# Designs tried in a protein design chat: miniprotein binders against q56419. Part 241

Target 1, 326 residues: q56419
Amino acid sequence: MEGRTLEEVQEEVFKRHGVLVPKKELEDLAKALEEAGLLLTEKVEARLKEEEEKLKRERPMRLAGLSYPEGEREARAFLEAFRASYPGEGEEARVLLMPHLEPSRVPEVYGAALAALEKTPPPERIYLVGVAHRPLKEKAAALPVPFQTPFGPALPDLPALQALDALLPFELFNTPLAFREEHSLELPLFFLKGRFPEARVLPLLVARRSPELGEALKVVLRDFPGLLVLAVDLSHVGPRFGDTPLTRTLAEEARRRDLGFLERLAEGEPEAALAFLGANPTRIDGVEVVASLLPLLRERKGKVLAHRLDLEAPTLSAVGAGTLVL
Key: E = the ipSAE of ESMFold2; O = the ipSAE of OpenDDE; V2 = 0.75 times the mean of E and O plus 0.25 times the DockQ between their complexes.

## First folded at step 18 (miniprotein)

Design i62
Fold by OpenDDE base, second read of step 19:
Structure i62 (fold): chain B 326 residues (1-326), chain A 105 residues (1-105)
Amino acid sequence: as target 1 above (326 residues)
Amino acid sequence: TEEERRFEWLFKYAREYLREGYESGNPEFLRLAIELFKEALEIAKRTGDPEREALVLWYLAAAYLDLGDKEEARKYAREALRIAEKKGIERVIAWAEQLLRELED
């Protein structure tokens, strides 16, 4: 092909938009084009723009019928079952750290989150901060549209989102396509919407630590009070995540790091929590989120409600999950 | 080389998509991961890198396991094991053997 290869186009689109276009689709497009490379990119960009335009209206469910039930009745039963899986009582949360792992893997951890929500007065709004598993144009992003759930749409708090955008040195409303498939928002939102159907939501993603985000949110929270939710997982160990098979020693280290991280957060020492992880050899997922939200986590004391290191035996891998209330 | 660069990119993001598929339960990410792994596999074969080949084959097996395709998972796990044994890649031997044990019940 004269110009850029299909692979280069694929890489470029991924880097720019956080979307992987299947090679087969690119090949089909290329065959339809008299000119390759730049024209192919333009066509792909046009298609992606159409998808972005759809996301200006709403974010549809992507995991309904997979990770949670699509129907409201079944979804309520699902919530009840998860709550039942945690035998303890919750505490009132001003800040909730909860997982975004597939719920069936760590039901009691989600149950602990639900227990905390039971003790929490219904917030006017929820600041839901997830992890970007795709590249973002900026360090953080928001999608200011309704998110569909089995309990109805989670409506955005536009005034609060606008206030946040105004305080950030970058455009908050960037990389809308990164939200299309992002489970770190969708999964926790299921539980949050189920418990607080009337709460507005600020769906936020963090790709890289942004101190500016935490400072801006601190200001916004004064005028727009609400529940802050950190949707983060903990350690990711084993061949699935970095070619390091799970051993007793590694599992112990993962637990130590997970709990040490959560406990320091529970003591109101988020900087100490980050410092404790160092190079983060067990790949705790939520470090960039916590690093971005330091101003909101400082001096807040709380309690670790649940922790699990969930083993997948076939791949000798495990994922840590926890629930923390502040 | 360009092929080396391409392999590293494919392998990196294939694993990320595999992770996302595993964490979310969305099979679409697993399919994307498989696509990238297959391309990475072809590069590894062409360049004659048996370690990369065996490793990619194991990840393909894991991806197909996640999709619920035990037959394809076994196929790739066996091939990973074969290459790893032939070349003395101990870590991949252990991983492939474990995966096969779990797939045989």
Scores: ipSAE 0.612, ipTM 0.848, lowest interface PAE 0.9, mean pLDDT 91
Fold by ESMFold2-Fast, scan of step 18:
Structure i62 (fold): chain B 326 residues (1-326), chain A 105 residues (1-105)
Amino acid sequence: as target 1 above (326 residues)
Amino acid sequence: TEEERRFEWLFKYAREYLREGYESGNPEFLRLAIELFKEALEIAKRTGDPEREALVLWYLAAAYLDLGDKEEARKYAREALRIAEKKGIERVIAWAEQLLRELED
């Protein structure tokens, strides 16, 4: 047994590894270790190393049976139901912006993304860029392993990932544990793999603005052409995300902010889109992704296919979601 | 103080995990958020901070609602309202009344 408190161990592990271990789990481990005379921190570190080693082989489904069906047949029907929720036609995408929010909250927005994918020729690879919900050791990261889906594993594009890694001033494969639980990749991937089952994937997370990532991706895309997908959510409003309850005025402001941002991206003006957010850029989750990918978004014109502000009445809160093709 | 620092740490990450649980649909993050909020609640009680206590109780109600546990959500929302009314914490009164209204169905 060591002299540290459980609180200190929890905070130290979180600071060092970006993993928040439940205190109840630490209590249970401490009891077992007291019987064996072992150190708690060493045991936690060993468990995290085991999880990291597993992630070097494959990334298992975490949201199957929760956000989407586990079986392939049921998953196909689920995907077709989302497509049916959007009455419009899609447009071909070279760049697709889609949400990563729980799909049942904005089905027509995912339906619009599916409509765009129907009009898009099957790519050899998909550059899937999500938002890190765990600390990364660097500004961005990737995990070069198969990601399991109900439609079979989404295989990594190893040559393209290695080419990207070689061009970056940091190690791309730097934080495997950050991918253990990451809905900003898993939820869009479900839809992308269902539509393009043969496409390989570059699963990328952005934690902080990385202009070097955008510059490197521009080079890699010339040699390894593919579909670029920005998996980002839009405005977050209300007590759940701040302390101001949603009102009609605030909802209208959020819709105007979301649409103004997306419309400027559709004009090929990503710097103008960022400037439009003004003093409140963090109200849109996708800001760091868009800011990192500027070289890939400039002068690409397109169309906003869908936008929804999902209202959660019990907490007077809302999340914006949209589909944009470029 | 150390208790003040621990409260702020717990409250910050509990809200981040609550948000992630809601956005991803993953109940593991909701359960973790609840654990962190419960520890924060004990600190607020010990330090005699009714505003923080009422606020944490409301977030516990929201977390249990996300888990589908309407009875626990109602219980925490009622307690948040009780404390907020006694201490005149207007924002939490409004938030708790709205949550309870939605739970009536």
Scores: ipSAE 0.745, ipTM 0.887, lowest interface PAE 1.2, mean pLDDT 90

Design i63
Fold by OpenDDE base, second read of step 19:
Structure i63 (fold): chain B 326 residues (1-326), chain A 105 residues (1-105)
Amino acid sequence: as target 1 above (326 residues)
Amino acid sequence: TEEERRFEWLFKYAREYLREGYESGNPERLRLAIELFKEALEIAKRTGDPEREALVLWYLAAAYLDLGDKEEARKYAREALRIAEKKGIERVIAWAEQLLRELED
């Protein structure tokens, strides 16, 4: 009975808050309380509330010293190295699509993003739209707090965030715990903050397509102009992602879908890009983000700067990444 | 069954956490994935589902690889291979063999 109860609590907490509490921790809590069920849930929720309260102040770095350097000097050298990995020149971006994959896997793709940023006048604010890898209470969410980076805190644009919230049919400031470890924001933000240290940021996550988000942002962007960044990866293929080993045929299909998607976006045809993917058999990551931002992507012409399908040989799996400027 | 439902839930979210860990390099996500996979593994053992067992073992191997623990990765990959060979699960055989080849270097 107790095991079932713990499992139910774990599932419930995950569904509600997008946080998985380890079973061992739940067991320890249950043992300590000599209570089960609702009482355990209340205790877990109380702890999560404490974590939420911390996130009202700031979002600390989670990947510093892992995916990027913690120290500012080393972080700058890191940026320079990534920029150097892309031999081309960038273009001015009004919209930037870039990856959120671990940078070392696709350095030239991040380099292409940096190249584009070099040609982009410093924006007053950056609308950073990532992918929610955890459940959100709503289709999209924002966290209106400073995000820590090696270059100092990325400060939120509170007026613009408030304006956005006012135009949405749901509460924008939901599921703060989903932001705690979300790499789809943290990784691109490193590069963005490094290039534009004075820009304010609107950190946004999309879990499900929200046409309302795109329409609201279109209005907000008129009063609060800025750079729109889509932090999305492309195809995810192989046993890691769906029990389909990478073959030549699958790799070709993944590339075809990635490039076909990006090219249609570059032509200003985001609906065509989504339609091209159909059922999305290669699991392109950014479909819900693009679907949410259609009003902002329509009729904008641009250029694909980089693409890579990065193979992990041990698992016969690969992830697609790309950089697109609009 | 309730156990089957629990297995599917664990296995689903373990893979999601593994993905997050792989994409970000965050070891905490990998550890969470491992915990869920281990629980899923125990269910698979109790229910006598060798296909699920072999599959979970392979994902455990992948997770430990991501953590940089080659020893544990090899252990789980070998066990995945053993079960897969015993039961004729061809896909897992191929995946486990590939993983082991890459871990021996």
Scores: ipSAE 0.631, ipTM 0.859, lowest interface PAE 0.9, mean pLDDT 91
Fold by ESMFold2-Fast, scan of step 18:
Structure i63 (fold): chain B 326 residues (1-326), chain A 105 residues (1-105)
Amino acid sequence: as target 1 above (326 residues)
Amino acid sequence: TEEERRFEWLFKYAREYLREGYESGNPERLRLAIELFKEALEIAKRTGDPEREALVLWYLAAAYLDLGDKEEARKYAREALRIAEKKGIERVIAWAEQLLRELED
């Protein structure tokens, strides 16, 4: 194309829309546009607008048939199998920390979360806070539409979302496309909807520390009480994450950091939990979520129900996952 | 250089999508990561950077392993090892040998 390289178009689209289009796809589009006499950027933007319009109506399942079954009966059996993988009975949760990692990697940890949900009175709504894996226009975002699950749609709590939006210094509904492919919400939501089919949800993503989000949520929770769920993974170690091959020492260090972090949260000391990570807070996924929600975590005592460091031998890597009730 | 900047940009986001594919089990994220790693690989080859080339080849092997494509994973891991051995890139030698040992079985 005249005036810009495909590389410049790829980077520009990503910067403006948070969507990374492979160069091969751009090459194919450019060839078709030369035949049609159209501009490449206009075509890409038109496609993104179509996807955004779809997301204004509903958020479809993306991981059905991959991470969980798409049929309701099969999904129910799958969920009960995860519950059965955890031998404990759980604890009642006002705040639940659970993973968003592929469930088959840490079934006992998801089982512990399910055990806690079984001991928890059904909430009217769930504040589900995940980690943004795509750029957001603001520090945090929400998508106020039904999220499809095998158990039926998880309906948004529109009054609570609007109350939250009104208290924030930025527009809450700012990046719909970030929700299109977001496993940190979809995977926990599968389990939450299976256990609390009547609960409405506030699907929230945090990209960067937003203390204003935590302050606003504390206010909203008084008028719209519900279950707060932090969907976060713990340590990421190894070449696929930190360029450091897993050793016995590094695995023990990762377990120590995970458990020390969770134990401090369980004592109602989230600032101490963040400080415990020392100079390497990025060793634990979701630190930005915890840092944003400090007002909701202080002085809440609880219990760590499960922890696993899932080891992957081919790349000498590991991911930590845990279940914490507060 | 501009090519070094572009390599780092592609490599950063390729690894993020590889992580997303691994964490979510979504093969579309893995396929996106593979395409970005292939773009980065062409820059490494063009700029004559064997360390970056061997490194990207190893990440391609990991991505194909996550997709369940053991043949492609072995292919890329062997190529990573070949370049790393020739150029004395100890880190990638160790990573590639480990990956190939696990694929051997």
Scores: ipSAE 0.726, ipTM 0.879, lowest interface PAE 1.3, mean pLDDT 90

Design i64 (at its last look DockQ between E and O 0.68; V2 from the best seeds 0.70)
Fold by ESMFold2-Fast, scan of step 18:
Structure i64 (fold): chain B 326 residues (1-326), chain A 105 residues (1-105)
Amino acid sequence: as target 1 above (326 residues)
Amino acid sequence: TEEERRFEWLFKYAREYLREGYESGNPRILRLAIELFKEALEIAKRTGDPEREALVLWYLAAAYLDLGDKEEARKYAREALRIAEKKGIERVIAWAEQLLRELED
């Protein structure tokens, strides 16, 4: 490749497809292809196209055997253990905020979410809103396919997804590859499917603030009522996230920021919650989700059921997680 | 320079993937982060930037820790500490000592 380096191929593929291929993988592929006379960029793009086509049929489990058990019986026992980790009772939710952090790190928080789901009438559909960890072509995206779980496939609510797509100023089904590795949907979905096996899902990702999404969802929810789930984590502090090493004082600050944010949401004041974070800066992923869904969160009062700051001693870092019902 | 731009680009996305891998427990994403950090490490070595080199080595130690590979984590943390001590990079000295202390068992 006389005019194109491996570095250029890597950066171009990322720019065009949002997929960052390690240089080592490109080196190995280039060596394999030299005798076949194929261009490296063309081969990489062909493989990405094949992955995209597979995702148009179904979204396979990626974290089974890692974050949750593969088998249905074991998965059921796993769910019940998380529920048992939370000593309280839940409250009925019309809107549920829950984490997407690895569940074993904050079991009481997922237990609180399960407690809320026990008090919630089974919804016909779940609007599951997560955070995009890959670039999206638009501000938000959805993938209208079955998502595999140990409890069977979570089926897409195609009529509701199509109604949502029709109301948006952009194509909703715009970035299938962004869903290939997306824990902000997969981990909450495990718990939601375990509790509501008959519910259909609208798997939604937010990359940047989309007030259009919130306005459209308000309309769609009127015609297609369901449970709204915001799958977001809270404070990220410490060296892992580019910050100073965690101290007891900084951990207390993070806990106060998280709780102040959640409490303002519980008061039905999402703009005040966002303003509070602006005055108390932190690296909270999912702020863009709350900012997008303002019309659905205003004047809805509720309760914070749980909050944890998960501390990691080796790197003096922490991630906040909480469960809020509205 | 072009090498400085590429280091910052790799380092930014390596840290984002490390964060994602830590949060999800996904070993595929952790391995992706490791490969990107290794690319950044070669640039730091080639450009003679010991602060960036020590910092990337520490993130490699954290990534291997997340994979459950304590021996690789110790190896990278010790190398980060060696370079940081030689060059007086106090931040990385403290971070590496903390990580190694927690791995003593």
Scores: ipSAE 0.835, ipTM 0.926, lowest interface PAE 0.7, mean pLDDT 91
Fold by ESMFold2, look of step 20:
Structure i64 (fold): chain B 326 residues (1-326), chain A 105 residues (1-105)
Amino acid sequence: as target 1 above (326 residues)
Amino acid sequence: TEEERRFEWLFKYAREYLREGYESGNPRILRLAIELFKEALEIAKRTGDPEREALVLWYLAAAYLDLGDKEEARKYAREALRIAEKKGIERVIAWAEQLLRELED
């Protein structure tokens, strides 16, 4: 299909209507359409800048009324229902690994996290480390603002965040828009804030492994002790993720990789956990976070409290989730 | 080509958004993924690439399933199957048949 020149348009209009439109008028119309497209782009850019400025003040709830209730009383009842879905006892956590998958898919896994929090003395602050689902300008990022929850705002630990930023070879506060919809922080935070309403938060995202982040965090945690939370999911398998349909064998392999990863972490052997995954053929979500945090995970022994490989029958795809206490 | 580059760009990010929408339950993210898949579908049709077309149609079916729109999910899965059967695209045949079985009465 060939595009029409302005001369061809001019001649066609004359043929059809007996009107000769000067070529300059046709050029002006074409330019006006381009300028209109440019004005649309400028409006989008202004909207994004406005949203970025809002995120520099606070991070609002995005999943209230979708993944959890908006009202505080209903949200507290929701937490208790999730705790009840896990009939076991927790253990004190100095490090907690928990999922960020939609809670209704893995209720007992979130319940296990709540059971661990019951045994955990209220920390002054929580280092919440999620997985960036949007590109970051650097390997990792933070957003030093209150995150809204049904239980009130989760306030940032500004001194600890500033200390962390000062130790990194890159700007920590580098991609506010990446936090706008980031469920890997929002979903775990709902549970953490509900249990520890007075704890401040360091909301952190990892896009690519950063040994520098782990070394800096080890230093910061000495001066600003708190609970370290790895908010990560495990295997992603099946056609949704580019694989063949899930079979019993593929599901057993995904479960084996999830549990083998978690168990090696529970033995205080994070390098062995990463080596066990090799090329990560089941796309365990937590690899970049664990690889960043090696200094904080070495020699910490603990226990796997829960695991679920959540199957979706129509697509024969699954996502794994687990709860680990160190 | 520029159209091949743009298709790959759209398809990559549409799938990432679909994964995010599936994991979070966020319909705003799911609708964004759908719009990106629809744009990719138009490129696949215009360039006459039935494998790309069938793949995108299947992902559209999965996205509408995530939104709870089973009628749209069935429509896209049936079209994916039709193209995949005609062109012998075995993996999409398997994927579409499974999805349609789960959406039967």
Scores: ipSAE 0.692, ipTM 0.879, lowest interface PAE 1.4, mean pLDDT 89
Fold by OpenDDE base, look of step 20:
Structure i64 (fold): chain B 326 residues (1-326), chain A 105 residues (1-105)
Amino acid sequence: as target 1 above (326 residues)
Amino acid sequence: TEEERRFEWLFKYAREYLREGYESGNPRILRLAIELFKEALEIAKRTGDPEREALVLWYLAAAYLDLGDKEEARKYAREALRIAEKKGIERVIAWAEQLLRELED
């Protein structure tokens, strides 16, 4: 009976909060409580509430010293190295699509994003739309708090966030715990804050396509102009992702889908980009984000600056990444 | 069965956490993936499903690779290969052999 209770609690907490509590931790809590499933749930909820209360003040760095340097001086050198990895020049962006993959895997793709940012006038605010890798209570969410970076805190644009919330049919400020470790915001934000230290940020996550989000943002952008950033990766293929090993045929298909998607976006045809993917057999993760932002992507012409299909040889798997400006 | 349901849940979310850990390089997330895979492995052993067992072992090897633990990665890859060869699971044989080749010094 107790084992089922722990498993049920773990599943429930995950579904409700997007947080996996380790089984060992649940076991320790259960042992400490000497009482049945309801009390364990209450204790878990209390702990999660404490974490939520911390997230009401700020979102600390999780990947500093791992994916990027923690110190400001080292972080600046890191930015310069990534910029140097892209030999081309950027273009001014009103919309920037960039990856959220670990930077060292696709340095030139991040370099291309930095090149675009060099040609972009400093925005007052950045709408940073990432992919929720964990469940959200709603289709999309925002966290209206400072995000820590090596360059100082990225401050939220509260007026713009409030305006967005008012236009949505659901509560925008939901599932704060989903932001705690979400790399799809943290990694792009490092580069964005490094380039635009004074820009306010709207950190947004999309779990499922929300046409309402795009329509609401279109209205908000009129009163609160800024740079729109889509932090998305492209194809995920190979055994690591439950697929067959990367063959020439599979790699060609992944590239075809990635580039075909990006090129159609560059032509201002986001619906055509989505339709081109069909059932999305190569698992482009940006689909739900793009589907949510259709009103903001229509009729905008731009350019694909970079693309890479990064091979992990040990697992015969690959991840696609790209940089697009509109 | 309840055990099958539990296995599928664990295996699904372990792979999702593994993906998140791979993409971010976050060792905490990778450790969570490993925990779920280990529990899934125990279920696969108890239910006598060698295909599921071999698959989980390969994913464990991948997770330890992501953590930079080549020794544990080799250990789990070898075990995946052993079970896959014994049961004729050609897919996992190929994947485990490749992982072992790339992990060789």
Scores: ipSAE 0.726, ipTM 0.899, lowest interface PAE 0.8, mean pLDDT 92
OpenDDE base, second read of step 19: ipSAE 0.722; ipTM 0.897
ESMFold2 (binder alone), look of step 20: mean pLDDT 87; pTM 0.881

Design i65
Fold by OpenDDE base, second read of step 19:
Structure i65 (fold): chain B 326 residues (1-326), chain A 105 residues (1-105)
Amino acid sequence: as target 1 above (326 residues)
Amino acid sequence: TEEERRFEWLFKYAREYLREGYESGNPEILRMAIELFKEALEIAKRTGDPEREALVLWYLAAAYLDLGDKEEARKYAREALRIAEKKGIERVIAWAEQLLRELED
């Protein structure tokens, strides 16, 4: 193994590609390689390359039959049920902030997003900005391929993606494997594709704040107008997230931070929203996305349509979710 | 130490995968979290750190709960509780007891 341990290889591959290879798989590969006299890293990289080649064609559904129905008929019924869970009316959105949490946990928040989409004229394209839950090679990334949904493939807007890439100081089309399992795009895309079947999509992930991304998108949006969607969750509190059990005090603090963040965004003051969070002690996951998109959020006034702090009782933990239109 | 470094890495990313799995409901991601936690558990046992051991056991219980495996979840929660009680780790006692109460219903 070139003097490296399996653990070192695993860590290196994770850091480089955003993929965790199971130790057992590495052990099996190592054994096979010892017999063949090959290097483990080369073999792992070859397998990852094969997976990357698949992702050059399409991004398949990963959560169909789990988080949402696989069949189109059932998927439409699912959308209708979620819309029904929100009793209010939506507003036209130029910017939509919505969750990426498992839909069944916060149905009315997704319902609010659907309500907003009902009042929104069909966009030519959707800029879908999610949270990278895995490492990226760069601060942000895009995957310029069709994303499968129960409503058919969400097709990429290649001209707009290319225009964006040309304006960034880094390669936009990086870390394709980070998109393979990323739910922060897949879950909101289900709802978006269901409502706007003809819209093209720019699937974007943010790992770290990139002011360059916001500035570039501001330019691109002039030539390639569309709906901007921030797929982000809010506070993560309790033992699951390395915190104390949910108490009244902790819940109040989580809500205060969630709502304070959303309201400042609704007022067109995204810098104030970020400043309000400070060190982000309740772990709002949308911070890096908002920080990257400041130029697009400034001076845009809107409305908070929904918010929920969803309790998981077995672990005394909770996750915040919200829907905001601008 | 190298073992300490490895434990911290495993425990960090196991929790991140657990979060991702919890948020998405993706069982494959949860299985990855479980794998990392199990390796972290073995390190904690070898190094004789009961607090880390109890914590990892609780997170394993949570991961199996997310997978819908209540039997394994109970097993790990009970073991977390046992170690925590033996060593007086009050926070883990409370967390394990709560998890067990919810798993009995």
Scores: ipSAE 0.649, ipTM 0.871, lowest interface PAE 0.9, mean pLDDT 91
Fold by ESMFold2-Fast, scan of step 18:
Structure i65 (fold): chain B 326 residues (1-326), chain A 105 residues (1-105)
Amino acid sequence: as target 1 above (326 residues)
Amino acid sequence: TEEERRFEWLFKYAREYLREGYESGNPEILRMAIELFKEALEIAKRTGDPEREALVLWYLAAAYLDLGDKEEARKYAREALRIAEKKGIERVIAWAEQLLRELED
């Protein structure tokens, strides 16, 4: 009956669905409808509902042809090139920390992860824990559908996901739209599926610290053993991230923070790793993942296989990435 | 004010989308960040805030660089520098000069 401003529609859609639709797109849609307000909001929400329903069936590739090749043959050659970029040998992983940054920026770090996977017995399932880049309705979420890859679909481990859901104080299968454009799952999954084509997956996103997730996962892993993968990036420094321009000193500080964090995790001391970051201020991505998974990381010793601070000269900014096996 | 609240809201999420686009290499997300920065830019211009205007122009330059559009990146970096120099915004002067220097080569 009454209209709304485009700004109100934009903010309402974001609040309800966690999707920020540019005003220009709303203007184009409003022009097509010849009216704004309730009709425009209804049309946008109908489209988002349609996308959500599609995501209940499968999660399509979004970065194929961009971050990795679409074809299986080309994808396999790409994966082997990344392995070749790391000159070392891997070590068996029961827990693997790897990046989710664009692989071409840190090929040797992904190569180290591949080396670790070569030494690891094929798991029946992979608990893949990434970082939510969209608001979630709860602290964590999962999407229990096949995730498409160039190596075929990564199938969900429905019994394990259901067991996890039953142990949590919130609905695990919330916020499907948050998974539509989620590189923290898609990029690691490409490498994991290439190495373990038969493994089922539990695709999990953490938005905020959830100790109840870590406790529930500890229980589920006893009944449904598998490989735990933390897909997290490390330091984010420089003007690109709202900080001062990178200098040699600031780059060394970022490397020290990243390595100090990873080394403490490798000693089986995840609380000490978090405390170290608190004492040495940082913008490490994925801290909320580690903080959520404390019960799974305590007393597990391992090794840092690789670390790189990816430098971007035009903005004097950097992102840290590492591979850790536990 | 409502305009200041809306600027901060748009600017915050434009930067989050820019980070996501940079990390993933996803041009769709980068284009979304660009449109959000352009919305924030219009607010900064309308409210007469040269520091916010110069800052948003610099982030637009970074976003276009991430898309591989070096000419748009240079254009926005030059505009950021022009405004920052006129108003003595030292931080943005340094950021814009560095970006332009790297695009020369």
Scores: ipSAE 0.783, ipTM 0.912, lowest interface PAE 1.0, mean pLDDT 91

